# VH-VL binders against RecQ-mediated genome instability protein 1 (rmi1): the designs that were tried, part 1

Scores and structures below are computed, not measured.

Target 1, 235 residues: RecQ-mediated genome instability protein 1 (rmi1), of Schizosaccharomyces pombe (q10160)
Amino acid sequence: MNQTTTLSTELTELGVRVQNRWLQSLLDYLAKKHSTGANTTPQLVMQYLVASDIRESTTSEGAAPYIVSEQHNVRIENTMLLQIVRVREIGISIVNQLEYLNDLEELKKLKGQKVIRLVHDESGDEEQNDDDGLTEAQDAVQKGSELKKMCRLILEDSNGQRFWGLERKPIKGIQLSTKLGTKLLVKNVLVRRGVLMLDPNNTTILGGSIEEWDKDYFPKRLIEELKGELSKTKA
Positions, changes and structure headers below are counted from each chain's first letter, unless a header gives other numbers; antibody chains are not in Kabat numbers.
ipSAE, averaged over its two directions, is called F for ESMFold2-Fast, E for ESMFold2 and O for OpenDDE. V2 adds 0.75 times the mean of E and O to 0.25 times the DockQ between the complexes of E and O.
[cut] marks letters that were taken out.
Atom coordinates printed by the task and the answers are left out, and those that the model quotes come from them; centres of patches stay.

## First folded at step 4 (VH-VL)

Design s1 (from r7 with heavy chain S105G; framework fv_roconkibart)
Fold by ESMFold2-Fast, scan of step 4:
Structure s1 (fold): chain C 235 residues (1-235), chain A 123 residues (1-123), chain B 112 residues (1-112)
Amino acid sequence: as target 1 above (235 residues)
Amino acid sequence: QVQLVQSGAEVKKPGASVKVSCKASGYTFTDYYMNWMRQAPGQGLEWMGWINTNTGDPTYADKFQGRVTFTLDTSISTAYMELSRLRSDDTAVYYCARVEGYSSGWYDAFDIWGQGTLVTVSS
Amino acid sequence: DVVMTQSPLSLPVTLGQPASISCRSSQSLLHSSGYNYLHWYLQKPGQSPQLLIYLGSNRASGVPDRFSGSGSGTDFTLKISRVEAEDVGVYYCMQALQTPYTFGQGTKLEIK
């Protein structure tokens, strides 16, 4: 009971206002899972929160004000907790993005095939397999930053209200591979015609995801979405 | 597309150590605890422990405490189980399986399992 | 530790007939959330275990309607309404109420 109040207060200082029902359910679960040896910390609660849907886990006190809708040149001074619904790269053509993403998918297939062959190498059949190309593929897969110029986001608050966010300056951790449901704290943000103007000074990435949204999304479903968008443009 | 892929079979002498890998794909590695189980030939399943993939904090069943070590390489979404001072009765198929760590549901059910790694300990 | 006991250990069944497996725990698996932390797994010959039923009665994704789980507290039952050839394997119950997680001995379902 009193522990719930203490945790809620400490989480509020971190910019997060949790629902009491959600927090109590989590505490009951953690008591079972870890057979209780130590107090639950705000950091542990945050790990569960960033994996949650904030529409279920947080209160409307962290939601965007109604005035954000269709407002022009308004500043929201309050801290908002938001989750990422979609990320799009608007500084690079869809055609170039699809070329890169298809290459990533092919490289992942090759990496998977190499793992299977390495397992079977214990039988001695493929000891001499030439893997020079795999090293290059691994390097290419690791360099997702090559496709980053300017991202546009669809963001959602605790009330389920969605609105645009535009990356005014590069923000580390925001790119096409950013997981759906990633949590952001946004403070002192300028709104132009309903679009939040994001930069490293007003945006803090808390991390996390919503598994149901992100499952099989990058790059497979993202490729499908982009192909659909491209098809509508080529009427 | 969610998969756990384990390393291949091992044959070891008594007193040696074995290290089994479990590579995750198709989900956020750090959202799930990774559990390790074993099954001796013709026998039932035995839980060995888990590791919190976000913090790297392992928990070991008492029977294995002091000779098993769970580790992670989060950059490649891989968990490892190292068992030392091997005895003939350690001969078993070793499994990794995920259980919910941070995602909603909190059922603590093993929904995805690796294919298993046979470890044979013989002289 | 929570002890899990299955019965029978061997279950020969004719194709198309029903099958029933019992699982008992040494203490209640009912949590304050209202959930029974008991799960059922099937291990087909030469394969890894797969989740069949979770939290006593919920069918896992892709599991046919012919499988059902019931029970609460200390007594649980897995039922197959009409056994098919693909149902052959060893069935395990597991408690996840507290660590260490523990399994029943397993029930081997065979076609006569």
Scores: ipSAE 0.502, ipTM 0.774, lowest interface PAE 1.8, mean pLDDT 86

Design s11 (from r7 with heavy chain N54Y; framework fv_roconkibart)
Fold by ESMFold2-Fast, scan of step 4:
Structure s11 (fold): chain C 235 residues (1-235), chain A 123 residues (1-123), chain B 112 residues (1-112)
Amino acid sequence: as target 1 above (235 residues)
Amino acid sequence: QVQLVQSGAEVKKPGASVKVSCKASGYTFTDYYMNWMRQAPGQGLEWMGWINTYTGDPTYADKFQGRVTFTLDTSISTAYMELSRLRSDDTAVYYCARVEGYSSSWYDAFDIWGQGTLVTVSS
Amino acid sequence: DVVMTQSPLSLPVTLGQPASISCRSSQSLLHSSGYNYLHWYLQKPGQSPQLLIYLGSNRASGVPDRFSGSGSGTDFTLKISRVEAEDVGVYYCMQALQTPYTFGQGTKLEIK
């Protein structure tokens, strides 16, 4: 009995179809990394899978059917494994989004400075908030949760095919701050003119990210992308 | 910016325990193992162990087994190292450092280090 | 445990001249993946170590082209083509093939 076969079977029951060569490489790596015999569980494999590029780690069996790109008004009953390439909020103006994101960027800077001050001034009282700027930044974070209306996603399957996904009902965990490369399982989904109609009943968020895609993305690079999109609209 | 920020210097008596924190920012905390190293004055670097930030499973170097405990608070992206039954020869700068383990590359190199925490063990 | 041995322990160098540091391991660091799990770090005075070279020969982000790593198996070399004042510090090799991860004893590079 091959350990890769057993693990592949267990992962398939979770909706994930891994490439055998990727799984073999991971097991070889884990044996090196954990030189004392650590039991490899489906949970440990999932930890690495959700941080992987599914184009490299998974098989075409979990990919979107060919019909997705050519069909509209079709239901895909099978489970697809997809990764998030981009998230956009289409129910809120870019101007309002930039206001929120600039506030978040400032909050990020203020939190970094406060941590540094605590390291340098050991007697600092963390419970007492004497910083008005930090209070304003906290308000911006709260405002962001209220601004979520309707996200549109660029999704990618194991074959590198890209699709639009539209959030038709709020899905917890899908927002502008959702990490690039986050993995989704999508099942029993309606397709309208090549767009996957997503809702909480047909979408499961597995989590994860692709480090190379997400590094320094939110909110700095997202702000830059949105400014570029706004400029093209006005030009 | 990717950063690891450690707690401040500590002075302890022999037999006491010390708990050093390492707060991560600028990256996904659970994508990296957190490693702990120490460096006695004028000496080289010594690896103490690591903790898998996703599962919470620690691994300790044999020399520190039974004296060191690695823990996490994932909600604030912070790792902790607690060393008990302190001896004078535990006087050292203690470092945290991340090891990539979840990208498409599995290199196990320490690309980001904390600034270090001096722990002095004396009377 | 894998034993890492560096030479020389002290390396006085003239500014602008090349420098070379050797690192030897008690067993091969070549993994079945084809990677040599050997990394080089620089610790400048009063600072944390910083990654210079990973997997034997790959420069880390932000590391100048004057730094290069070579070798395979048990014998590795770090070279600086032209030493600059900012290169002063202690250089460490580390094996990451197996736990416990182990470091060489360090090479102190000084300007003469």
Scores: ipSAE 0.523, ipTM 0.790, lowest interface PAE 2.1, mean pLDDT 85

Design s12 (from r7 with heavy chain N54Y S105G; framework fv_roconkibart)
Fold by ESMFold2-Fast, scan of step 4:
Order: sequence, then C-alpha cells, then structure tokens
Structure s12 (fold): chain C 235 residues (1-235), chain A 123 residues (1-123), chain B 112 residues (1-112)
Amino acid sequence: as target 1 above (235 residues)
Amino acid sequence: QVQLVQSGAEVKKPGASVKVSCKASGYTFTDYYMNWMRQAPGQGLEWMGWINTYTGDPTYADKFQGRVTFTLDTSISTAYMELSRLRSDDTAVYYCARVEGYSSGWYDAFDIWGQGTLVTVSS
Amino acid sequence: DVVMTQSPLSLPVTLGQPASISCRSSQSLLHSSGYNYLHWYLQKPGQSPQLLIYLGSNRASGVPDRFSGSGSGTDFTLKISRVEAEDVGVYYCMQALQTPYTFGQGTKLEIK
C-alpha cells in the first residue's frame, strides 16, 4: 500500500531494492512488535535488511550481471548490493595470520579472568598488576589490527551469484574480523578476470551480518579454515 | 561464542539507585534488541522493557515507567539498566537477554541471556 | 495485558516417564503471519533461563528431540517424551505477540 510504496522509494534512493513481499512481512511484524503505534522509518527497515539474507529480502531484478573471466577489462556501472561470504588476507602469510588470531583468543581469555577478579575478588595489588598485563595485550591487539595488506572477498548478490572481490586500496572496515553477511554497496566497479576491483570510492559498507554464517566464525572457525588451507599448501 | 556478561551483585538502601551493565560479545551488537527482565526471590519472570541497540530507542513496561532508564555504549557493546528510587520489593535477580532471529526469522524469542545480577534492597 | 496461565504448577515425574505442561493465554497469540508468538523457557536451579521452544513448536538450537511443543491460538502444550535428570527446573511459557511481554507463573518439574 501507500506506506510500502513510500518506504520502497526511499530505500531505492539509498541503493537498496527490497522485495515487496519481504517488506510487507516486515511491516506486519513491526506493527505487532511496536504495538504503541511507532512510525516505521527507512532507518528501522535498514536495521532489519542488513541482518537479512539479501537473496530473500531484495529483488533479483537489480541483481549483478553474470561475470565471466576474460582477458579484457569490464566495468559494471550500476550500483550492486552484495553480502560478504568470506574474507581472506592474501598479502600476509597464513602462519602470521594464525599467530595474530591466537593472540586475540588469549586476550579474550585474559579479559574473562579480569572480569572474574573485578566482580568476585574485592581488591589487591594483584588487580593492578593484572591491569598492566591487559594493557600490553591491548597494545598487541592494536598492533595486530594493523596486520593488513590486501583482503580478498567472496561476495554474493540477491540471486546467489558469487564474485571474487579484491581490495585494491584499503577500505576501512574490511578485515579478517569483518562479520560474514556484511552488506556492501558497490558502484561503477572495474572487473578484471572475474574479480571486482574494490576501493573506498566504489565501495560503501552498510554493515550487518547473517547470524547463521557468522556464528562462532571469528576467530574460532576462521582459525580452523586457515589451518586447513595451510595443511593443503604444505602437502 | 555468543555471550552476555552482567555486572556483579549490588546491595542498596531504599531510595538509592542501581545501574546494571550487560556486555555483549560474539555477535553484532546493533542487530539485536536488548531486553531486561527481573525475578524476585522464589517468584516468576517479569519483563521490564527493551532498547533498540541500532536506534537507541528504549521502551519501558508501564510498571517501571519513570523509574527505569535503558542506555547503551555501542563502542563497547554494552547495555545499561538504571533503576531509581529503590524499594524493598525491587529485590530481585535482573537479567538482560537478546532477541533471536533477525537473519533467520522475526521470533522475538530470548535466545541468549546474561547470567543475572542480584540486587538486594535493604536498610 | 495478556495473562498467561500454566498448569500444573508442580510436576513430580519418575525418570524415563513422559511429562506434559499446559499454557493458556487470555487472547489468541496467532499473528497474521501464521506464527504463534508463544515460547517456552527452562530455568535450571541457580541458572539463567534458556530457550527451549520458539513460535509454539520449533526446537531451539541444541535442544534434544525429546522436547516438543504444540498448540495454536490460546492453548499450548510442552511435552517431554522421556524425562532425564538434567530436565529438572522451572518451565515458563511467554507470549511475545504484544508488549508488555508476559510469562506464565512457571511449572516446577522435579524427580519423585
């Protein structure tokens, strides 16, 4: 109806073309959830969209054209909505990446221990010494977050078509810890040999995730995937 | 691992206020509403309200309107519940819980709960 | 407010035997989507509640298949086909059709 049309138009201006049936279902759900008569805004719709699977929530009529490997440069001028299937750092060895990820797991354990001490242990110089150790761990994580040269992505459109994406210039928010299912708007992108050439000028990060894809992924399952890839490389 | 970790037990005098924290990890904080519940000793569960972590907009159950405030610090994935003008009958375990199902459905079910924070109100 | 009523309030069960808990709502929990916004939670002694069944009949992740939910509208049932020791605790139904979300008074399942 009128509300659906207005929201669809406003979302299209943001580069997002929602499936009408999905939007109608969302509006019915939001009316139930916000029984006090709250107004539905494009921002509220976007919150649900970025957490959705775009194969279900967006129209296939605006999907990316089929990309084939060729010896020629091809440009896709239209704006595409894509979701991240995988992120890999290809400019740094798997061994160095595993060291970084294992450091993050250790930091997670240290933070858990500190919370227990602060909550269950009342006081002591031991807590102050623990704080100094945590500071060093935080510096190590900060140092590791700079462990980035060039990310390669597997991206998926509303039709389930998958594309390689290569970071040609650093894009803030694209790194190993980027959530699976994160939404990107990609516009006027150069394709070389079937790979989307990404940079800050042609890529906008909308955020979000797909819960089923991202559950227990970083860093636990990523470590497992990288160990598997390393073992195949040595075989 | 998806977790909600709450701050420790509090003992307060009548008329004071208490602020309970709920720190989220292992998921995208802004994809889920954060709900607050309480449970008086030996009693059932009572819903207090929610906060939309994306917009920052809180909704309070009528019983708590004017005494409870929900806030966020998105930079550290933490939600807060502050209850003021405490009475003895506010003695309860307070829970935070996230809503399941943005990517797999809109269920409004509480799939992950914090461990609870005991608030005791006594003189 | 939607009133949720559970029965029985106390449920002593012999290990290995079936158990059944009823939950009734003061108004229909069936939404236009076809979903019944009724969920079941288990609170084990000294622990936070955990989700067992959502939308009337769907088992939550990690929940054994001995648990099942059924019903529609105002009448719902949680069944355990064979009770095990770890099933001890208080079971709550909750309606999520409208705010304020409301819980049943709870059913304490204990081994006799």
Scores: ipSAE 0.556, ipTM 0.815, lowest interface PAE 1.6, mean pLDDT 85

Design s13 (from r7 with heavy chain N54W; framework fv_roconkibart)
Fold by ESMFold2-Fast, scan of step 4:
Order: structure tokens, then sequence, then C-alpha cells
Structure s13 (fold): chain C 235 residues (1-235), chain A 123 residues (1-123), chain B 112 residues (1-112)
């Protein structure tokens, strides 16, 4: 009882309001896992929280207020906890994004084949050289991810409400490869026509993911989603 | 591709120390605990302990307490297991494995394993 | 420590026939959550162990439906409905109810 209350209070100071039943279930699990009676810290709880679905793990107190999609120009001053449902790059054409993602997938496949080959090879020198041996094409593909222009997000709160979020300024850690279910704290944010206007001053990335959402997502399922979106825009 | 790649085989003399590495790729290193196990020739699996990759806090099985040290280098997504004061009965294949269990599932099942590192202790 | 006991230790089977492996724990693995913290692993010759079954009866990703797990508390069974050549190896049960995590001694499945 007492430990649940103390942890809830400490987590609230960090901007996170946990469900009492979820926290109690986690403490029961951790007691089983740490049979020696290891002390549970807010940091350890946060590790599990960022891997959770906030619709199950957090209360509606951290949720967004109802946002009207049209003609609304208002600032939400309170701190909201949100999780990322989708990331899209709107400053780069879908065609160029698909070319980049397909090249990245092929590069990963080639690295996999090289690693398998080196395991079967009799030379340890070749294994050492693997870490340093990127081609110019491979370097260009990797640098392509750094050419991010402007991301649009679908964000979800503890009540399951979904909102648009738009980068008005670049935020480190937000890009197409950002894991689905990543947690954000958003504070003092301007809302324009139902869209949260995000920048580094009002957005803190807590990290994490929801494994069910993110499994096989980047780049495989993202490629399929973008192909679908491209098809709809052509007719 | 999610994988754990361990350092190569080692031959050590009694009384020496050995340090085995386990490099993670294809996932966020700090989202999973890293567990260490060993298997002596012709014998079963033995759990040595785990390390919380977010906090850096290790937990050691009593048998190894005082002889084993788990450490991390998060900048290269690598976990280390150092075993000191080696004896001939420490000859074994040493494995790292990640634990599924940070989401609401909390299974504590080892879903991804390293390929193993053979450590031979002989004079 | 929780002691895990497997039987048989050696299991010769004919291709296409069923196989069954027993695992017993020295104390109940049933947690207050309603789950049995018992997992099954397969170690093929020269390879690392791989997860087959978790929480008593759930198949891990990519595991064929010919594998099934059953049991509760202290008595668990792994069944293969029809053995294939690729199933050769050593099978281990593991309890994850409490630390230290402990394994059974292993069951070596061989084709005869």
Amino acid sequence: as target 1 above (235 residues)
Amino acid sequence: QVQLVQSGAEVKKPGASVKVSCKASGYTFTDYYMNWMRQAPGQGLEWMGWINTWTGDPTYADKFQGRVTFTLDTSISTAYMELSRLRSDDTAVYYCARVEGYSSSWYDAFDIWGQGTLVTVSS
Amino acid sequence: DVVMTQSPLSLPVTLGQPASISCRSSQSLLHSSGYNYLHWYLQKPGQSPQLLIYLGSNRASGVPDRFSGSGSGTDFTLKISRVEAEDVGVYYCMQALQTPYTFGQGTKLEIK
C-alpha cells in the first residue's frame, strides 16, 4: 500500500500519473522477479511505463482536453502525457521516402549476408574489417536519415483520444524510424485548428515503445503504409 | 535484425580472469534486461544473473557473488561479463540472452540469445 | 532454490511419431496473476537455446503448431504431435517464478 502511494507521488512530480491497479500489478511482478527484496525506484517504474500502453498504465488526469478540429487557436498550459501512433515526413515526397526506405532495407539485407558469410569464413581479420567497410552508397543511405525536414505525428492520450502533432521546429529524436508507442511530455503547447504545434521547448521525449505496435514496423510495414497513401493520392 | 553477438573463444589458466562481451543490435538496448547463463561440457544450463540495462544495476546468483561482475557500455550497446579467479570447473560455454518483460506481458522468457562463448580453463 | 526435474533424460523417437517430455518443479510455479512461470527451450546441436513455449502453454513466434505445452503448478508436459528431423536436440524447462532462475537437466531427443 504505502510503497504504491510513495511511487505514485514521485512519478506525478515527473509528469506521469499511473493507474493504481497497473502499478500494483507491476510491484507484484517485481517482487516475484527480485526475490531478494530489491528496492523499487521511480526510474525502474519509468522503464516499464515507457514500454506500456498509457491507456492501461496511466490515468485520465494526464490526458489532453477535448480538442476542436476547426477554428481553434488556444494554448494548453498543462503537461500532457502522449504516445506516438504514427510518424510521417511531410517535407519530403512519398516517392523519395520510399526510395530511401527500400535502399535502407536492401542495405540491411546485404549486411546480414556479409555477417553470415564472415561466420563461415576462416579469417578473423575479415570480421574486424566488417565494422569499418561501408561503401559510398551505404554512407549516403545512412546520411539520408539526417535530411529530415518536418514530421507530422498522430498522438494518443490516456483516454485513447487521437490528435495531430506538427513539428514547427525540429525535435531531436522525432523521425520516421522513431518507435511506435514512444512517450512524449507536452507542456504549454499551442493548438491551431486541432493540431498540436510541437517544438523542443514544449516537447520532452521520454522514449519507449509498444512492442505490439512497433514489431516489424520500420521499415517493412511503413513501406506498405506509404505505398497505400501514394496510391490514394494518384486517383 | 535483432541479434546478440558475443566475443570469441578464450583459453585461460587457473587464477586468471576472463571478460566476455555481448553486443546488441536491431533494438533499443536499454529496453531489455540482459541475462547471463553458462553450460559446462555435457551439462545443463545454469543462470548466473542479470543486469538492468537502463539503470546499470546487476543481480548475481549466490554461487557467483564476489567472482562475477556485469557491466555495460551503452554507447555501443554492449554488455560484459567478467569472471575472476578461474578454476577448471569454470570451463563452459557462456551465453547472454535478453528478457522479454518490460511491457504489460512481464513473461521473463529469454526470447533472443547470443551465439555463446567457449571459455576453457586449463593449466 | 526451485529444483526442476525432467523425464526422460534420453528420448529416442521414430520420425513421424509423437514425443512427450515431463517437467516437475519442487514448488508451485503458479503466480497470483494466474500464470504458470514455466518456459520450454530447444537447443539444437551446436546452437544456442531457442524459446519454444512460454508461460506453460503459449507458443513463441515462429514455433510450429505441432509443439504444445500443458500443465499447471508443479507438473508440466511438452508434446510434439509428430517428430521431424529438425526437432533433434536437447529440450529444457525453466522456472521464472523466482530468482535464481533454474533449468531442468535436459531431455535429449534423438531419431532412431
Scores: ipSAE 0.268, ipTM 0.668, lowest interface PAE 4.8, mean pLDDT 84

Design s14 (from r7 with light chain S33R; framework fv_roconkibart)
Fold by ESMFold2-Fast, scan of step 4:
Structure s14 (fold): chain C 235 residues (1-235), chain A 123 residues (1-123), chain B 112 residues (1-112)
Amino acid sequence: as target 1 above (235 residues)
Amino acid sequence: QVQLVQSGAEVKKPGASVKVSCKASGYTFTDYYMNWMRQAPGQGLEWMGWINTNTGDPTYADKFQGRVTFTLDTSISTAYMELSRLRSDDTAVYYCARVEGYSSSWYDAFDIWGQGTLVTVSS
Amino acid sequence: DVVMTQSPLSLPVTLGQPASISCRSSQSLLHSRGYNYLHWYLQKPGQSPQLLIYLGSNRASGVPDRFSGSGSGTDFTLKISRVEAEDVGVYYCMQALQTPYTFGQGTKLEIK
């Protein structure tokens, strides 16, 4: 009991308001897993929280209320905890995005084939890193920011309310490959016509994901969604 | 592909130490605890402990505490198990296996295992 | 420590026939979240153990439909509806409710 109150207070100071039931379940789980008298830290709780669905793990109870509607030039001074539902790159054509994503899949297949060959080549000799090492193309793909101009997000709060978010200045870590369920803290954000105007000064990326949402999403499902959008645009 | 690849077989004399490695690939190393198990010839599985790959904090089963050390090299996604003061009854296949450390599922199921490392302790 | 007991320890089965393995725990494995922290593993000859069933009844990825798990609290059962040659090996139950994690003694499934 005392420990849950202390942790809740410390997490609230960081902008995160946890559900008491969720926190108690986590502490029970950690006690069983560790079988120790070691104290649970806010940092450890955060590692579990960023992998959770904040609709289940967090609450708006005790937070200052806010409304994001068709408001224009209004600031929400409160710290908001949000999770990413969708990421779209709107500054690059869908055709170019699809070429990039298809190239990513082909490079993954090529790397998989090289790994399979290396397993069979255990009796052989690998003189060059070109069969298993990172290529220049693979390095470029891993950088992600090379295919980055301006992302539009769908964000969700602890109550399941969804909001548009627009990246008005580049935010490191927000790109097409950003995992679904990634947690953001947004503070003192400008709202224009119902859209949260995101930049590095008002957005902190906490990380994490929701495995169920992200599994098989990137790049396969994203490619399917983009193809659907492209076909309707051409029609 | 998600894989755990262990170091090769070892033959040691009683009183020596052995260090087994377990290299992870295809996932975020620090999101999963790394568990160590062993299996004596013809016997069942025995859990030795786990290490939190994010913090480096190990937990050892009481039977092994004081003789076993779990360590990490996160730069190469590798976990190590060192067992000291070896006895003939330490002859076993040693396994690493991952379990979710920082996931909402909290199942503690060992979904991916290494191939095993045979350690033979002979006089 | 939680003690896990399997029965039988040796299970000779004719191909195509059903097989059933029991696992009992010395205390309830039912967590307050509503999950039974009981998992089943198969170790084929010369191979590492592989996950078959997690949380009592959930089939792991790639595991055939002929495998099923049931039970709650202290009594659990693994069933194979129609034994195939590839099912030969040693089956282990494991509790993950608390550390130290403990395994049953294993059930060796053999084709007769």
Scores: ipSAE 0.074, ipTM 0.584, lowest interface PAE 5.1, mean pLDDT 84

Design s16 (from r7 with light chain H31Y S33K; framework fv_roconkibart)
Fold by ESMFold2-Fast, scan of step 4:
Structure s16 (fold): chain C 235 residues (1-235), chain A 123 residues (1-123), chain B 112 residues (1-112)
Amino acid sequence: as target 1 above (235 residues)
Amino acid sequence: QVQLVQSGAEVKKPGASVKVSCKASGYTFTDYYMNWMRQAPGQGLEWMGWINTNTGDPTYADKFQGRVTFTLDTSISTAYMELSRLRSDDTAVYYCARVEGYSSSWYDAFDIWGQGTLVTVSS
Amino acid sequence: DVVMTQSPLSLPVTLGQPASISCRSSQSLLYSKGYNYLHWYLQKPGQSPQLLIYLGSNRASGVPDRFSGSGSGTDFTLKISRVEAEDVGVYYCMQALQTPYTFGQGTKLEIK
């Protein structure tokens, strides 16, 4: 048995079915890069895999079954490897989300400008009771917390098939700032009308991202996308 | 903006040690390996090694193994290069540069470089 | 170690004229995914090196189209179609096929 077979078997036990050509290319690359006969572990392969596009790095044997909008109360018992294409917060209005994201972007700009001025060192004409006028978005920014109630995801499998995922219960690590291309393992998941019903018991976050997808995305491009979605809703 | 900022010039005596810092900003520090290079006055570039910023594992070029130590302070996105038992021929400008660590591209090009730190070793 | 050899080592050029730099490797740099693991860097006087060309022929972000890279395996060329004053500096090729990463000796481009 060779190293590729051993690693492939161990990764399959973790719910990941890698493409042999991708794995062999990675092993060849690592052997050249480290030249010392580096001991390639499943954990090291996983670090590269979560930065990959699973359409290139994993096999169709691990792909999700064909999911149609007419499927209702169907359970997919097998483990699926999926990557996040988009995250949306559907439990909070788009207007409040835009307020939060614009506030975050302004805070990032202020830090970049190295501003030392105390802009709000006194309430002035503003009342101390200004707190009762704060939106949930403004409060979250001030506390350094992400807005989160219920996320809806666009997920993609190894064949490039895309479908909806919905948080039935909060999953730590799934929020508007979650990087595009983040990998998930989903097991024993209920499907209702073509939507995967996600919860902490059936969803494991592996992490990672796809640089091409995530570049300049949060919060700048997300703001642009949400403004577009808001405009279509009002039209 | 993506930037690597190195510590200032050093003058050392033979036998001393020098520690150069490289502070990263504008990107996720742990997504990139940090490489170290040097350039003696009027000479070409020489690769010294890299450090995996996620694990802290260094890899040293054979020529420098035993005299160079690469370390990290992830809390401040800073990498360090310490060169010990300095000789006059260690006089050089030392550079840090990033390379994408866990990427599907795997081309290992140094796209962002620090400004360099001149280390002069003289008695 | 992979040995990288550049020629010429000194390249005086008249403004507006073309320039060409050669880089040879002691072994083939054509490898995984069909890539040539060769990159070109420019070091302007008093500055850090900057990436010009990666994987043999791809221009880095912000690099003018007058710069082009070509070649495969062991023989590579960097061309400047019309030299500008800002192009003065030392050009280095680097192999990234295997560690230790190695550079050519450098080619100093200067205006005559």
Scores: ipSAE 0.079, ipTM 0.596, lowest interface PAE 5.3, mean pLDDT 84

Design s17 (from r7 with light chain H31R; framework fv_roconkibart)
Fold by ESMFold2-Fast, scan of step 4:
Structure s17 (fold): chain C 235 residues (1-235), chain A 123 residues (1-123), chain B 112 residues (1-112)
Amino acid sequence: as target 1 above (235 residues)
Amino acid sequence: QVQLVQSGAEVKKPGASVKVSCKASGYTFTDYYMNWMRQAPGQGLEWMGWINTNTGDPTYADKFQGRVTFTLDTSISTAYMELSRLRSDDTAVYYCARVEGYSSSWYDAFDIWGQGTLVTVSS
Amino acid sequence: DVVMTQSPLSLPVTLGQPASISCRSSQSLLRSSGYNYLHWYLQKPGQSPQLLIYLGSNRASGVPDRFSGSGSGTDFTLKISRVEAEDVGVYYCMQALQTPYTFGQGTKLEIK
């Protein structure tokens, strides 16, 4: 009923401007599945929102203003809801990234074949040999943390307009493995030459994904995309 | 690519139980509810219930309450329907079909169906 | 429970001619979202049902444009502009307004 007005108001204060038809569809769905009784909360709405495509679930009033390459030191003070289309690491060569990603893919496969359980006392008399594979896995993990130097994002607003975003300072949760369709709230952001300058103070990660975009993406399709980009530079 | 594959035909005696499986592939299993339907020979479709694949919470149609059990094995993306105390009028083709859970498309339209499992109950 | 009633139950048609199937619900399937929670399925002989039309009027992926759905509230119609041999089967309407989900009795489309 009046529930839609209350929910819309609370979500708008968080920087999320939902489409009335989308919200009504969600409320109809929830009422159908749960019969009656439990009231829908803004928190529950957000769980579904972050799994949505914001081009369908949110209004154009929450969209970013038109951003052009001529904009120097322009600050967008309002809060924008954006979804991640792509993440790239631009501080490390594509060749080095591919080495790491191929190692990760193989390690994921091998991990399914090895189960190591340690019971200090009981029947553990037999010592396993020195596991060089485990040390190499640790090195691969360490190398992965070293790969995060500076991410560049392609971000999309509720109108489907795409923008460049540059990670000027490390933001927890932004890396090559970040799911496509992850939602961000960006507020009081500086725009330099058409690029949003992102940092932990102006960017809040809401999470989520768009399944259609993210399916089989990391690391398989990312590897293919990077190989394609590398090929273009050699041609 | 996206498909639901059900277990093979079963022949049971009255009073026995039958367990039908439905294996999902090509999508994220826990993002969709799994529904079960049946169709007696030459008759229409009847909804039996659904199970939330994320929580494991089943809902049964009143007619089947107490005789049917829906379960999951999420490690192999498989849903199960077990019908107990079988009667001759339980002879039917049993279908599984998916419906949206956390998707933004909440139409409850069955877009993907299993191929069906014929269960014959006769003495 | 929401009762779904189809007519006709048997529909003989000549190839290339149009066909029309009606579906009535015992209560309105229109929600405040503006959607009618009414879907149409086709079950070809020996096969599983397949989705044809969802939310009253939207064609499912891969469904030819000769199929169309219309109606709102309690009265719905499925139309085939030119019947082809592959359209033989039983057509079902289903309400998805509330559980238990319920189907019409089915309309068997046959070639004359």
Scores: ipSAE 0.132, ipTM 0.620, lowest interface PAE 4.5, mean pLDDT 84

